# Ledger of designs, part 65: miniprotein binders against q53ft3

Target 1, 195 residues: q53ft3
Amino acid sequence: MFGCLVAGRLVQTAAQQVAEDKFVFDLPDYESINHVVVFMLGTIPFPEGMGGSVYFSYPDSNGMPVWQLLGFVTNGKPSAIFKISGLKSGEGSQHPFGAMNIVRTPSVAQIGISVELLDSMAQQTPVGNAAVSSVDSFTQFTQKMLDNFYNFASSFAVSQAQMTPSPSEMFIPANVVLKWYENFQRRLAQNPLFW
Below, E stands for the ipSAE of ESMFold2; O stands for the ipSAE of OpenDDE; V2 stands for 0.75 times the mean of E and O plus 0.25 times the DockQ between their complexes.

## First folded at step 8 (miniprotein)

Design uu3 (at its last look DockQ between E and O 0.29; V2 from the best seeds 0.00; counts 0 for: pae O 2.5 > 1.5)
Fold by ESMFold2, look of step 8:
Structure uu3 (fold): chain B 195 residues (1-195), chain A 83 residues (1-83)
Amino acid sequence: as target 1 above (195 residues)
Amino acid sequence: SVEELAERIREFLEKVQEYYERAKKLLEQGDVERALTALKWAYILARKALRLAQELGLTELIEEAQELIQQIEELMEKIRESQ
């Protein structure tokens, strides 16, 4: 459904679903993070009229969560880069994660995604300075996403001699992943918005 | 207005139905992961449409949303049992 990428780290694709319409990613050692990329996985878009509001939560000096609205992901903007380095001492936003206020260690923050109707999202105002231009960052994000996916998928490669029968597991030869990677890079170079 | 909101709810329920049918076709193709994603989107939209219909007291739309939610839940459970 969603992905979360930080430069120099492995992509996260297994969001924790904390409500039917709410998803979170943990960001350990968040103080070393300057930018976060949030994007939609897969090829099943939101139904028309839906989108995702993206929030950042960090613990204050007492370990209490402070939530801030960063912006949105929608079918028209399926990925976004947010600068969070300036937000780690900022004012909180009105947010739908109220019951999720949990005292945490100072080094762990969260990205929250609330799936909402677009009409509801139109009245929300992101904190200033969070948005980053998508032109150059789209290209950089896409390249980093491709590299991270290839590295992630390649970590599951096994030789045919090492395979064991397991009905709960599915195996993919590494060369299939490489072919996908090469094809995706080619298509992206021709049209960065092809998906 | 209430009538404009009612028409909007009907549009949402049309999309719920569309995504439910899309999920069924994806299952026939063996694409369980995409089917589950389509069902999750349909479920969320149906629940939000139900909430709006309840706030307006629109009994017919409440019943339509509840029926779709039940169909989606049954299909999700069928998929869970086959895994």
Scores: ipSAE 0.664, ipTM 0.884, lowest interface PAE 1.0, mean pLDDT 77
Fold by OpenDDE base, look of step 8:
Structure uu3 (fold): chain B 195 residues (1-195), chain A 83 residues (1-83)
Amino acid sequence: as target 1 above (195 residues)
Amino acid sequence: SVEELAERIREFLEKVQEYYERAKKLLEQGDVERALTALKWAYILARKALRLAQELGLTELIEEAQELIQQIEELMEKIRESQ
């Protein structure tokens, strides 16, 4: 139902369902994370009149989880980018996860998605600096994500002469990845919100 | 108001019924995956309706929500047994 993406990391598509209406992604090494993308996978939409409130949790100085509302995802807005780097020293707010004993490692932050009524969501106030408000910040994040993907993919690039025959494996030519990257960059430069 | 919340609960229960019926139709069509998805949402909505009804002490709506939850659970179990 939900995906979570951190630049430089593999996409997470399997949230831990901690309740009927609550889902959690673990974010190891959260201190190095600046932005997170939360998105719907497109397999299961929200029921009519419902959406997802997205929360971030990090351990405080006492090791207790501090939850903050980042924002929302809905059928009409199935993805959102959040800046979490500036939240690590913030104060917690009321959250729907507080009563849940979610097993966590102290070094692991969490993204929580609570399926809620749209009416209730409208009454909630996200932390002010969580939403990526600047086009520049969004562009920078996207660029870093793209660069990371390209670097990762290219690290596996081998010449045909270097290839070991593996009939069971599918291969993508490196030039295809490069072409995709260049095209994406061009589109991003033209309109950072082209998607 | 309590009345407004009661109406919202009724709306949820109506949606629960719709999803439940949709799941049944999907099962008849052999689409188990989508049926289970529909039932999952039906369950979520029914549980929310139940909680809200309990908080407000709305006995009739509590009973209705409980009945729907039971129906959903039974159908989900039936699907699991058939697999």
Scores: ipSAE 0.098, ipTM 0.560, lowest interface PAE 2.5, mean pLDDT 82
ESMFold2 (binder alone), look of step 8: mean pLDDT 90; pTM 0.892

Design uu4 (at its last look DockQ between E and O 0.58; V2 from the best seeds 0.00; counts 0 for: pae O 2.8 > 1.5)
Fold by ESMFold2, look of step 8:
Structure uu4 (fold): chain B 195 residues (1-195), chain A 83 residues (1-83)
Amino acid sequence: as target 1 above (195 residues)
Amino acid sequence: SVEELAERIREFLEQVQEYYERAKKLLEQGDVERALLALKWAYILARKALRLAQELGLTELIEEAQELIQQIEELMEKIRESQ
C-alpha cells in the first residue's frame, strides 16, 4: 500500500495496519530525522474519492503520543516530502557536558496514514512548514525512490562464491533489478505519471 | 442537499463494486496479493459510505452498503482459508 523513506535508512514498505483505515511506520531515533518521504506503492490505486492523510507522531515527555497532520497523498499526488525537524518539542535541548555522553534511550516516532474520503481531507489543515513543493517533490521522490530501491535490493546481492544454499527461498538475479531500474528511469523521464 | 449527498454515496458504492469485481478477476488470475489490496480499498470505502448513509438515515443505501461489506468480508475470509 504505502512506502516510507528517510535519508540514510532503508525504505520501509511494510506498514503496520493498526485499524481498518490506518497504517503506521515506526521511526526509531526520530530526533535525527529532518525529512520523511511518504508514497503510494501504486499497484492498486485508491478508488476515486479516497486518499491518505499523513501524520507524524512522537512521544512527549510523559510517553504520550503527539500527533500532527503533515499533509496528504492521493492518486494525483502519490508521493510527498515532509519536513519533521521543526515539529519535535524535545529538539534543541543540549546536555551540559560535551565530553560526557549519556546513552539516549531509543525514541520511536511514527508516520501514520489515515485512509479517508477526499471530501473529509479537504477540511483538514496541515501544520505549517511541513509540506515541500509537490511538483519538485514528485521528481525528487521518484529519483530517490529508484536509487533507494536499487541500493536496497543490491545490498542483498551475493556472488556465487558467497551463496549459502537455501532451497526453500526464492532468489532474483541482481541484473534483473538493474534492468528494471534502468527501464523505470527511462519511462519516468518520458512520462513522470506513467504509473 | 440530501439528494446530492445520496448521489455521492451511490458513486462510492459503485467504486466499491468495481473494486470487488476487480478482486474477483485477480483471483481468477491467481494474483492473491493484488486481490487482497483491492478488497482492502473496497472495504474501507464501503465502511465510510455506510457511515455517511447512516448519518443521513438513507435506509436503502445503508442496506446496499451492508450487503457489499458482507460480500467483501466473505471473500476475504475465503481467501484467508485457502492460503
Scores: ipSAE 0.654, ipTM 0.880, lowest interface PAE 1.1, mean pLDDT 76
Fold by OpenDDE base, look of step 8:
Structure uu4 (fold): chain B 195 residues (1-195), chain A 83 residues (1-83)
Amino acid sequence: as target 1 above (195 residues)
Amino acid sequence: SVEELAERIREFLEQVQEYYERAKKLLEQGDVERALLALKWAYILARKALRLAQELGLTELIEEAQELIQQIEELMEKIRESQ
């Protein structure tokens, strides 16, 4: 139902269901994370009149989880980018995950999605500055994500002469990745919201 | 109001039924993945409806929600057994 994306990391498409209406993604090494994208996979929409409240949790100095409302995803807004770097020292708020015994490790933060009534969501106030409000910020995040991916992929690039035969493995030519990158950048420059 | 909430519960239960039927159709089409997702949404919505109905003491809606939950669970189990 949901996906979670951190720049330079594999997309997460399997949330842990911790309750009937609550889903959690683990974010290891959360201290290095600036932004997170939460999105619907597009397989099945929310029921009419429902959406998702998106929360971020990090351990406080005592190791206790601090939950903050980041924002929302809905059928009308099936994806959102959140800045979490500035929240790591913030105060917790009321959250629907407090009663949940979620196994946590000290270096792992969590993104929680609570499926809620839209009317209830409208009464909630996200923490300030969590939502990426500017097109520029969105573009910058996307650019960094793309750069990170490209750099990562390129780090594994070898010439054909350097390749060790591995019949069981599939290979993607580096030029394909480059072309994709260039095309994506072009599209991003034309319309930062092209997707 | 209680009446407004009751109507909302009825709407939820109607949607539950729609998701359930959609799941059945998806199964007929061989799309087990989407069927399970549809059932998951149906379940979530049915459980919400049940809780709301319980809070309001709406016996008929409680029973309806419970029945739908059971149907969803049975179908999900059937799918799991077939895999």
Scores: ipSAE 0.096, ipTM 0.571, lowest interface PAE 2.8, mean pLDDT 82
ESMFold2 (binder alone), look of step 8: mean pLDDT 90; pTM 0.894

Design uu5 (at its last look DockQ between E and O 0.03; V2 from the best seeds 0.00; counts 0 for: pae O 9.4 > 1.5, placed apart)
Fold by OpenDDE base, look of step 8:
Structure uu5 (fold): chain B 195 residues (1-195), chain A 83 residues (1-83)
Amino acid sequence: as target 1 above (195 residues)
Amino acid sequence: SVEELAERIREFLEKVQEYYERAKKLLEQGDVERALLALKWAYIAARKALRLAQELGLTELIEEAQELIQQIEELMEKIRESQ
């Protein structure tokens, strides 16, 4: 149902369902993460009148999880970008997923999605610095994401001479990826919010 | 309704058991990292179940949830001690 994307990392498309209405992504080495994209996969929509409250958790000084509301995803807004770098030292705490008194690895944070009624979501207030409000920040994140994709794709690039016949596999020429990248960069430069 | 919530609690407890068993299997395979993750999820679900059961005053489900939480914590501790 949900995906999670961190710049420089592989997309996560398998949220751990920890409850009927609760989904979680693990974010190892969370201290290096600035932004997270949470999105619906498009396979299963929210039930009518429902959406997802998106939370971030990080361990406090005692190793206990501190949950903060980042924002929302809905059928009408199936993706959102959140800045989490500034939240790592935040004081605000909520426990929408329950108080976990378990030892965590200090480097692992979580993205939690709570499926809730839209009416209830409207009463919730996200942390103020979670929304990507700066065009510059957005552009930087997008650029890092694009670079990561390009690097990832390029890592699989082989010359014609290196290709092993595999009729069951499809191959994409590296120049196609490059052209896509260049076109995307051009569009991004023209309008960072083109999409 | 109370009955609907009780059923939800049961579903959570079933999920807890599922993750707990998964953790055991992962440990047998030597995958400690994934085992710990599974236990973490189990714990989350168990805590949710416990809270809901407490809110409803469902003593049997409270006890079951508490027992599962204890089992999870014990296994996590055992893993830590083995490292």
Scores: ipSAE 0.006, ipTM 0.205, lowest interface PAE 9.4, mean pLDDT 79
Fold by ESMFold2, look of step 8:
Structure uu5 (fold): chain B 195 residues (1-195), chain A 83 residues (1-83)
Amino acid sequence: as target 1 above (195 residues)
Amino acid sequence: SVEELAERIREFLEKVQEYYERAKKLLEQGDVERALLALKWAYIAARKALRLAQELGLTELIEEAQELIQQIEELMEKIRESQ
């Protein structure tokens, strides 16, 4: 349904569903994170009239969650980049999550996505300076993350002569990663919002 | 007015019904992954329509939303059993 991406980290695509219309991603070591990208997975849009409100949650000094509305993802804007560096000491905003997602350790924050009616979303006000979505910024972040992933993964490439047996570990051929990288770049160049 | 809200709920529910039909067509085309995702979205939307209809006491719309929800649940269960 949703993806969550932080520069220098692998993309998360397995949100925890905490209610029928609510999804969360954990962000460990959140204090080192300045921006997060939230996006819709796949090619199936929301039903007309629906969208997603995106929240950021971090533990306060007492370990209690503080939730702040970052912005929205919709069929018209299926991905967005949010700045969270200035939010880690801010005050909470109204939110639909209640106490359902209590942060258990002080170093883990959460991104929450609530699927809502667009009419309900239109009355919500995100915290200031959170949204930084633009095609240029998104494209630059995406390209840098693609290059980072490819360079990192390829640094572990070995020939069959250099392999050691590892029967409990799964492997993929290096050329599969290259083909994926090339295909993704081609599609991104044709349409930066293809996903 | 309540009459205007009722018409908006009815129109929304009609759009959810059409979206459900599109999900069924994806399943007929063999795209099970995309069909299941669309059914999950339709389920959430239908549940919200039901809650709005309940808040206004619109019994006809409540029944229509409940029937759609049941259809979606039955189809999602059928998909789980075939996988």
Scores: ipSAE 0.563, ipTM 0.828, lowest interface PAE 1.4, mean pLDDT 78
ESMFold2 (binder alone), look of step 8: mean pLDDT 87; pTM 0.848

Design uu6 (at its last look DockQ between E and O 0.07; V2 from the best seeds 0.00; counts 0 for: pae O 1.7 > 1.5, placed apart)
Fold by ESMFold2, look of step 8:
Order: C-alpha cells, then sequence, then structure tokens
Structure uu6 (fold): chain B 195 residues (1-195), chain A 83 residues (1-83)
C-alpha cells in the first residue's frame, strides 16, 4: 500500500494497519530526521474519489501525542516529500541548560496515513511549509530563512571603532556574511533544491 | 442537495463493484497480493459509502453497501483460508 523513506535508512514498506483506513510507520530517533518521503506502493491505485492524508505524530513535553497534518498523497501525486525538522519536539533550546535538562527523550514519532474521500481532504489545511510539494513554496521558505539569518547577523554588526577587545574571540567580517547570502540566493534561483 | 449526495454514493459503490471484479480477475491470474490490495481499497470505499448513506437515511444504498461489504469480506476470508 504505502512506503516511507528517510535518507540514510532502509525503505519501510510494511505499514502497521491500526484501523481499516489508517496506517502508520514508526520513526525511531526522529529528531535526526529532516525529511520523509511517503509514496504509494504497487500497481493498484486508489479508487477514484479517494486519497491519503499524511500526518506526523510526536509526543509533546508531557508525553501526549501531537498529530499534525503534513499533506496528501493521491493518484495524481502518488509520492510526496515532507519536511518535519521544524515540527519536532525537542528542537534545540535557546539556552544550553534547557537542552541539558532533557531526560528520557528516546521517543518514537510516527507517520500516519488516513485513507479519506477527496471531498473530505479538500477541507483540511496542512501545517505551514511541511510539504515540499511546490518549487515556489520551497523557494519562498528558503528565501525567508536566508533573509532572517542575514538580518539577525547584521543587527550585531559593529564598526572597527566600536569594537571591544575580546581575547581568543573569533570574528567574521560582515562582507563574508553578505557574500554568502548573495551566493545562496543566486544558487537558489537556479535550482531551489540544490541543497 | 440530498439527491446529488445520493448520486455520489452510487458512484462510489460502482467503483467498489469495479475493484471487487478487478480483484477476482487478479486471483484468476494468480496475483494474490494485488487482489488483496484491490479488495482493501474496495472495502474502505464501501465502508465510507455506507457511512454516508447512513447519515442520509438512504435505506436502498445502505443495503447495497452492506451487501458489497459482505461479498468483499467473504472473498478476503476465502483467500486467507486457501493459503
Amino acid sequence: as target 1 above (195 residues)
Amino acid sequence: SVEERAERIREFLEKVQEYYERAKKLLEQGDVERALLALKWAYILARKALRLAQELGLTELIEEAQELIQQIEELMEKIRESQ
């Protein structure tokens, strides 16, 4: 019925059927996963009028399952790539102590596929930019991330006259960041999936 | 409208019948794995069509869906018992 692929791992083709219309794949060590490919196996397509809603499930900080709609697989789009790196619990903390206080974080996430009527699926809204289904959407997300990084780094820029001595501290000239930003934009415009 | 929804349910049941017959042809060809997959799709669609027919109280469509579900379950069980 369905396959689930993570880069660097064996393809999973034996989904666990948890209901007549619901199938799951386990994702151990899910915090190391950035993208998941979900695809239809075999030569028997959905009957017309049916498709699959694809969900990502992970435990929150209280251990309760959180389900997020990633997107869809259909006869017209039988394979889809979903980005899950921004959806995981346990994203790197802003403080080192928060990360060091994480205890018992070995948890298994799941990819869930719910077979639905297309009419029902048309009313569903996927989470943000989880689906990498359009070059324009991926390009827009990447451009925004690039702008955010450049603006953040630039907000800390100081002139040489304003610089305070700090032994053993390493510095990066501001023009290096600008060159990287411009180069990344150019490559993204040529091929949004170059990275 | 209710009549438009009823016609949609009939379309789903037609597809259920199509996939059921497809599964029988695959079994005649010895392709048990694809036959079971076709039956699983037919079963899921038939159950969803039944649910929609029940929501509208469409007795004739309810009975049609239930008959198809029974046929599909019987064929899937026969396949399991013959292996």
Scores: ipSAE 0.675, ipTM 0.877, lowest interface PAE 1.0, mean pLDDT 76
Fold by OpenDDE base, look of step 8:
Structure uu6 (fold): chain B 195 residues (1-195), chain A 83 residues (1-83)
Amino acid sequence: as target 1 above (195 residues)
Amino acid sequence: SVEERAERIREFLEKVQEYYERAKKLLEQGDVERALLALKWAYILARKALRLAQELGLTELIEEAQELIQQIEELMEKIRESQ
């Protein structure tokens, strides 16, 4: 149902369901993370009149999770980018995930999604500056993400002559990645919010 | 307030009923896939309502949620048996 993306990391498409209405992604080495993208996979929509409240948690000085509301995802807004780098020292609460027995590691933060009524979500106030509101900031983040992915993928590129036969492995031509990158860049330039 | 929270639970239960009825209609139309999806959400919401009602000790809402959960489970079982 949900995906989570950090620039330079593999996309997460399997959230841990900690309750019927609550989903969690683990974010290892969270201190290096500036932004996170939360998105719907498009497989299962929210029920009508429902959406997702997106929370970020980090361990406090006592190792207890501190949850902060980042924002929302809905059927009408199936993806959102959040800045989390400045939230690490912020105030938070244990709600709505405080009652959940979630395994925590000191270096691991979490993104939590709570399925809520849209009316209830409207009454909630996200932490300030968590939502990437500026088109420029969004564009910059996207560009960095794309560049990071491309650089990462290209670092594994080998010529056919350099390939070791591995019948059990699938290979993607580097030019496919490049074409994807170029197409994405073009779309981004045309409309930074094309997705 | 407790009353506000109770109202929220009632809203969830209303949604449960809506999805349950929708599932029935979808079954009548032969759309088992969408019916099961509707029932899945109905179940999720009902379980949420149940949990919230239990936290508040709201006996009537607990009973209502439990009844709806049972109805959903029975219908899901019926669908499985028909396949």
Scores: ipSAE 0.224, ipTM 0.663, lowest interface PAE 1.7, mean pLDDT 82
ESMFold2 (binder alone), look of step 8: mean pLDDT 90; pTM 0.893

Design uu7 (at its last look DockQ between E and O 0.53; V2 from the best seeds 0.50)
Fold by ESMFold2, look of step 8:
Structure uu7 (fold): chain B 195 residues (1-195), chain A 83 residues (1-83)
Amino acid sequence: as target 1 above (195 residues)
Amino acid sequence: SVEELAERIREFLEKVQEYYERAKKLLEQGDVELALEALKWAYILARKALRLAQELGLTELIEEAQELIQQIEELMEKIRESQ
């Protein structure tokens, strides 16, 4: 039904069902995690009118669970990237004095998915800055990477009149880089996931 | 209005039936894991529809939801016993 992915870790596809309509994934060593991806496995979609509310739970400085709504997954948005690094900083090890005086032990956070009617989800408010659209975030990152590479490569452009003799050195005509950049942008706009 | 909510509940129960029929088709094809997934979705929606019908006192819709829930539970149990 659902999957959960953290960069550098194996994907989890076997959520623990804790109620008829509630599913959880454990995230050990959660302090090292900045982003989490939650997605539908895509085999059988939600029935029309249903979706999933996605929560993050971490222990506070006293070890009590703190649950926060990150956002949603639906048939129209079946995957989402959530930033969680800021959610654990208010009372945790990022506290200047707490980090120096706390015995460091492993800790486990949870991602919870509550299957809801879409009408009920419309009344819920996620915490700010948690949601990152998987497609929009990928597109923004990729566009920034493309711009950076093109500007870098272009800064080395010279005409044939400006070249010094270097017969053992290879070079690439600048128009090849421009053509590649334009082609990549076009493909990304048509299908952000073509890569 | 109550009439609008009753129509929404009927729509949900229609989708429950669709997913129940999808699960039966998947089971005939030998795809037991997908059949159970479809039944889980049907079960969740049927129970939410039942709760809404109970909150509104809509006796006919309560009975329809309960019948669908029973059918779903019976099929899930049949699948579990044959495994």
Scores: ipSAE 0.616, ipTM 0.862, lowest interface PAE 1.2, mean pLDDT 76
Fold by OpenDDE base, look of step 8:
Structure uu7 (fold): chain B 195 residues (1-195), chain A 83 residues (1-83)
Amino acid sequence: as target 1 above (195 residues)
Amino acid sequence: SVEELAERIREFLEKVQEYYERAKKLLEQGDVELALEALKWAYILARKALRLAQELGLTELIEEAQELIQQIEELMEKIRESQ
C-alpha cells in the first residue's frame, strides 16, 4: 500500500498498521535523516475521494511524541518528498496517532500515514518547511540516494574469477548498474523532475 | 446535512462491494497479494462507513457496513488459512 524511502537506507514497503486507517513507518536514527519520500506502491490506488495525510513524529525532550503534518499523498500525487531535518526542533500541533500505543525508542522517529477523506485533508495545513520546494534540494536528495544505491550494489561486486558457482542465484553485471546510474544522472541533470 | 452524509456512506459501501468483488476476481486469477490489498482498502472504507453511520444513528447502514466488514474479515482469514 505505502512505501517509505530514506536516502542511504533500504526502502520500506511494509508499514505497521496501527489503526484501521493509520499506518506507521519507523525511522531509526532519525537525527541523521534530512529527507524522506513517502509513496504509494501503485498496486491499488486510494478509493475515490480519499488520500493520505502524512505525519512525522519524533520524541520531544520528555520522550513524548511530537507529531507534525508534512503533507499529503493522493492518487493524483502518489509520492512526495519531505524535509524533516528542520522539524526536529519544532513544536508539534497535532496528534493523530497520539491515542495509539505505539512502541517507540528514543532514537526512532516515525512517519505516519492517515487515510482520510480528501475534503478533510483540504482543511489541514502542513508545516511550511516540510515540502521540498527547491529543485536543488530535490536534486541533492536524489543524488545521495543514487550514490548510496550504487555504493551498496558495488559493495557486492566480484570478479568472475571470484564468483562461486550458484546456479540458483541471478547475477547482475556491475556494468549494468553503472550504466543505469550514469543514465539516471544524465536524466536528472537534464530535468530533475523527469520522473 | 444528514442526508448528504448518508449518501456518502452509501457510496462508500458501494465501493466496498466493488473492492470485495475485485478481491474475489484477483483470487481467482491467483493474485493473492493484490487481493489482500484490495480487501484492506475495502476494510478501511467499510470501517469509515460504519463509524459515520454510527455517528448518525443510521441503523440500516450500520448493519450493512457490519456485514461487509464481516465478509471481508472472513475472506481475509480464508486467504491466510490457505497460505
Scores: ipSAE 0.360, ipTM 0.736, lowest interface PAE 1.4, mean pLDDT 83
ESMFold2 (binder alone), look of step 8: mean pLDDT 90; pTM 0.886

Design uu8 (at its last look DockQ between E and O 0.13; V2 from the best seeds 0.00; counts 0 for: pae O 1.9 > 1.5, placed apart)
Fold by ESMFold2, look of step 8:
Structure uu8 (fold): chain B 195 residues (1-195), chain A 83 residues (1-83)
Amino acid sequence: as target 1 above (195 residues)
Amino acid sequence: SVEELAERIREFLEKVQEYYERAKKLLEQGDVERALLALKWSYILARKALRLAQELGLTELIEEAQELIQQIEELMEKIRESQ
């Protein structure tokens, strides 16, 4: 369903479901994070008329969560890059997570995704400094994200001699991942917005 | 208008049914994980459609949403029992 990626870290694909329509990713050591990518995993899209509102939460000086609306993911824009470095002292915004007061350490923030009707999302206003605003910054973050994905996928590579029989599982040849990675890097260098 | 909102609710419920049938087809193919995701999306949409129908007092749409929700919950339970 959703993924959450920070440059230099493993991608998270196992969101904690905290309500029937609300999902959360933990971000430990959030103070070192400047950008986060939120995306749909692309296996089953939202039904028409639905989308996801994306929030950022960090603990205040008392350890209580402060939530801010970053933006949206939809079938038409299934991934988004958000700048969070300027948000760590901001005031909270309207949010649908209620009093979700799960105990956590002072250095752990959260990304929250609320699945909503598109009409409801149209009335929401993200915080003004969350969006990526320059091509060079966008290209740099996207390149780091691409490198992280490739390193993650390649860390699971095995040869056929190393494989244990597992007929219920599907496998992808490692050279396919490399070919995709090289092609994506080339296309991104030609047009950072080709996606 | 109430008529426009009722048409929107009917559209949502049609999509709920579509995703429910998609989940059943995925289960026949052995793809339990994708089936559960399709059911999750259909459930969320059905619950939101039910809330809208209840707010407007649209009795027939309330009943349609409730029937779909029950079907989705029953299929989810069957999947849990077989795991």
Scores: ipSAE 0.621, ipTM 0.865, lowest interface PAE 1.3, mean pLDDT 78
Fold by OpenDDE base, look of step 8:
Structure uu8 (fold): chain B 195 residues (1-195), chain A 83 residues (1-83)
Amino acid sequence: as target 1 above (195 residues)
Amino acid sequence: SVEELAERIREFLEKVQEYYERAKKLLEQGDVERALLALKWSYILARKALRLAQELGLTELIEEAQELIQQIEELMEKIRESQ
């Protein structure tokens, strides 16, 4: 149902369901993370009138999780980018995950998604610095993410002559990735919020 | 407030009923896949409503949520038996 993406890391598509209405992604080495993307996979939509409140948790000085509301995802806004680098010194707020004993390691932060009524979500106030406020910052993040993906994918590129037969594996031509990249950049340049 | 939370629980229960009825209609139409999806959401919302009602000690809402959960489970079982 949900995906989580950190630049330079593999996409996470398997959230831990900690309750019927709550999903969690683990973020190891969270101190190095500036931004996180949370998105719907498109397989299962929210029920009508429902959405997801997105929370971030990090361990405080005592090792206790501090949860903060980052923002929201909905059927109408199925993806969002959040800045988490500046949240480490924030105060905890009321959160739907407080009563849950979620097993975590001290070096691992978490993204939590709570399925909520849209009306209830509208009354919640995200932490001020979590939303990527500037188009420029958003564009820069997206560009870095794209570059990272391209560099990663291209590092595995081999010529046909260099390929070893592997019938159990599927291959994607490098030119397809390049075309995707170019098309995405073009659209991003035209409208940073095209998606 | 407790009253505001109670109203939120009622809203969940209304959605539970809506999705339950939708599932029944979908079954009548022969769309088992979508019916199961509807039941899944109805179940999730019902369990959420139950939990919230229990936390607040709202007896009537607890009973209503439990009844809906039972109805959903019975329908799910019926679908499984028919496959």
Scores: ipSAE 0.227, ipTM 0.655, lowest interface PAE 1.9, mean pLDDT 82
ESMFold2 (binder alone), look of step 8: mean pLDDT 89; pTM 0.881

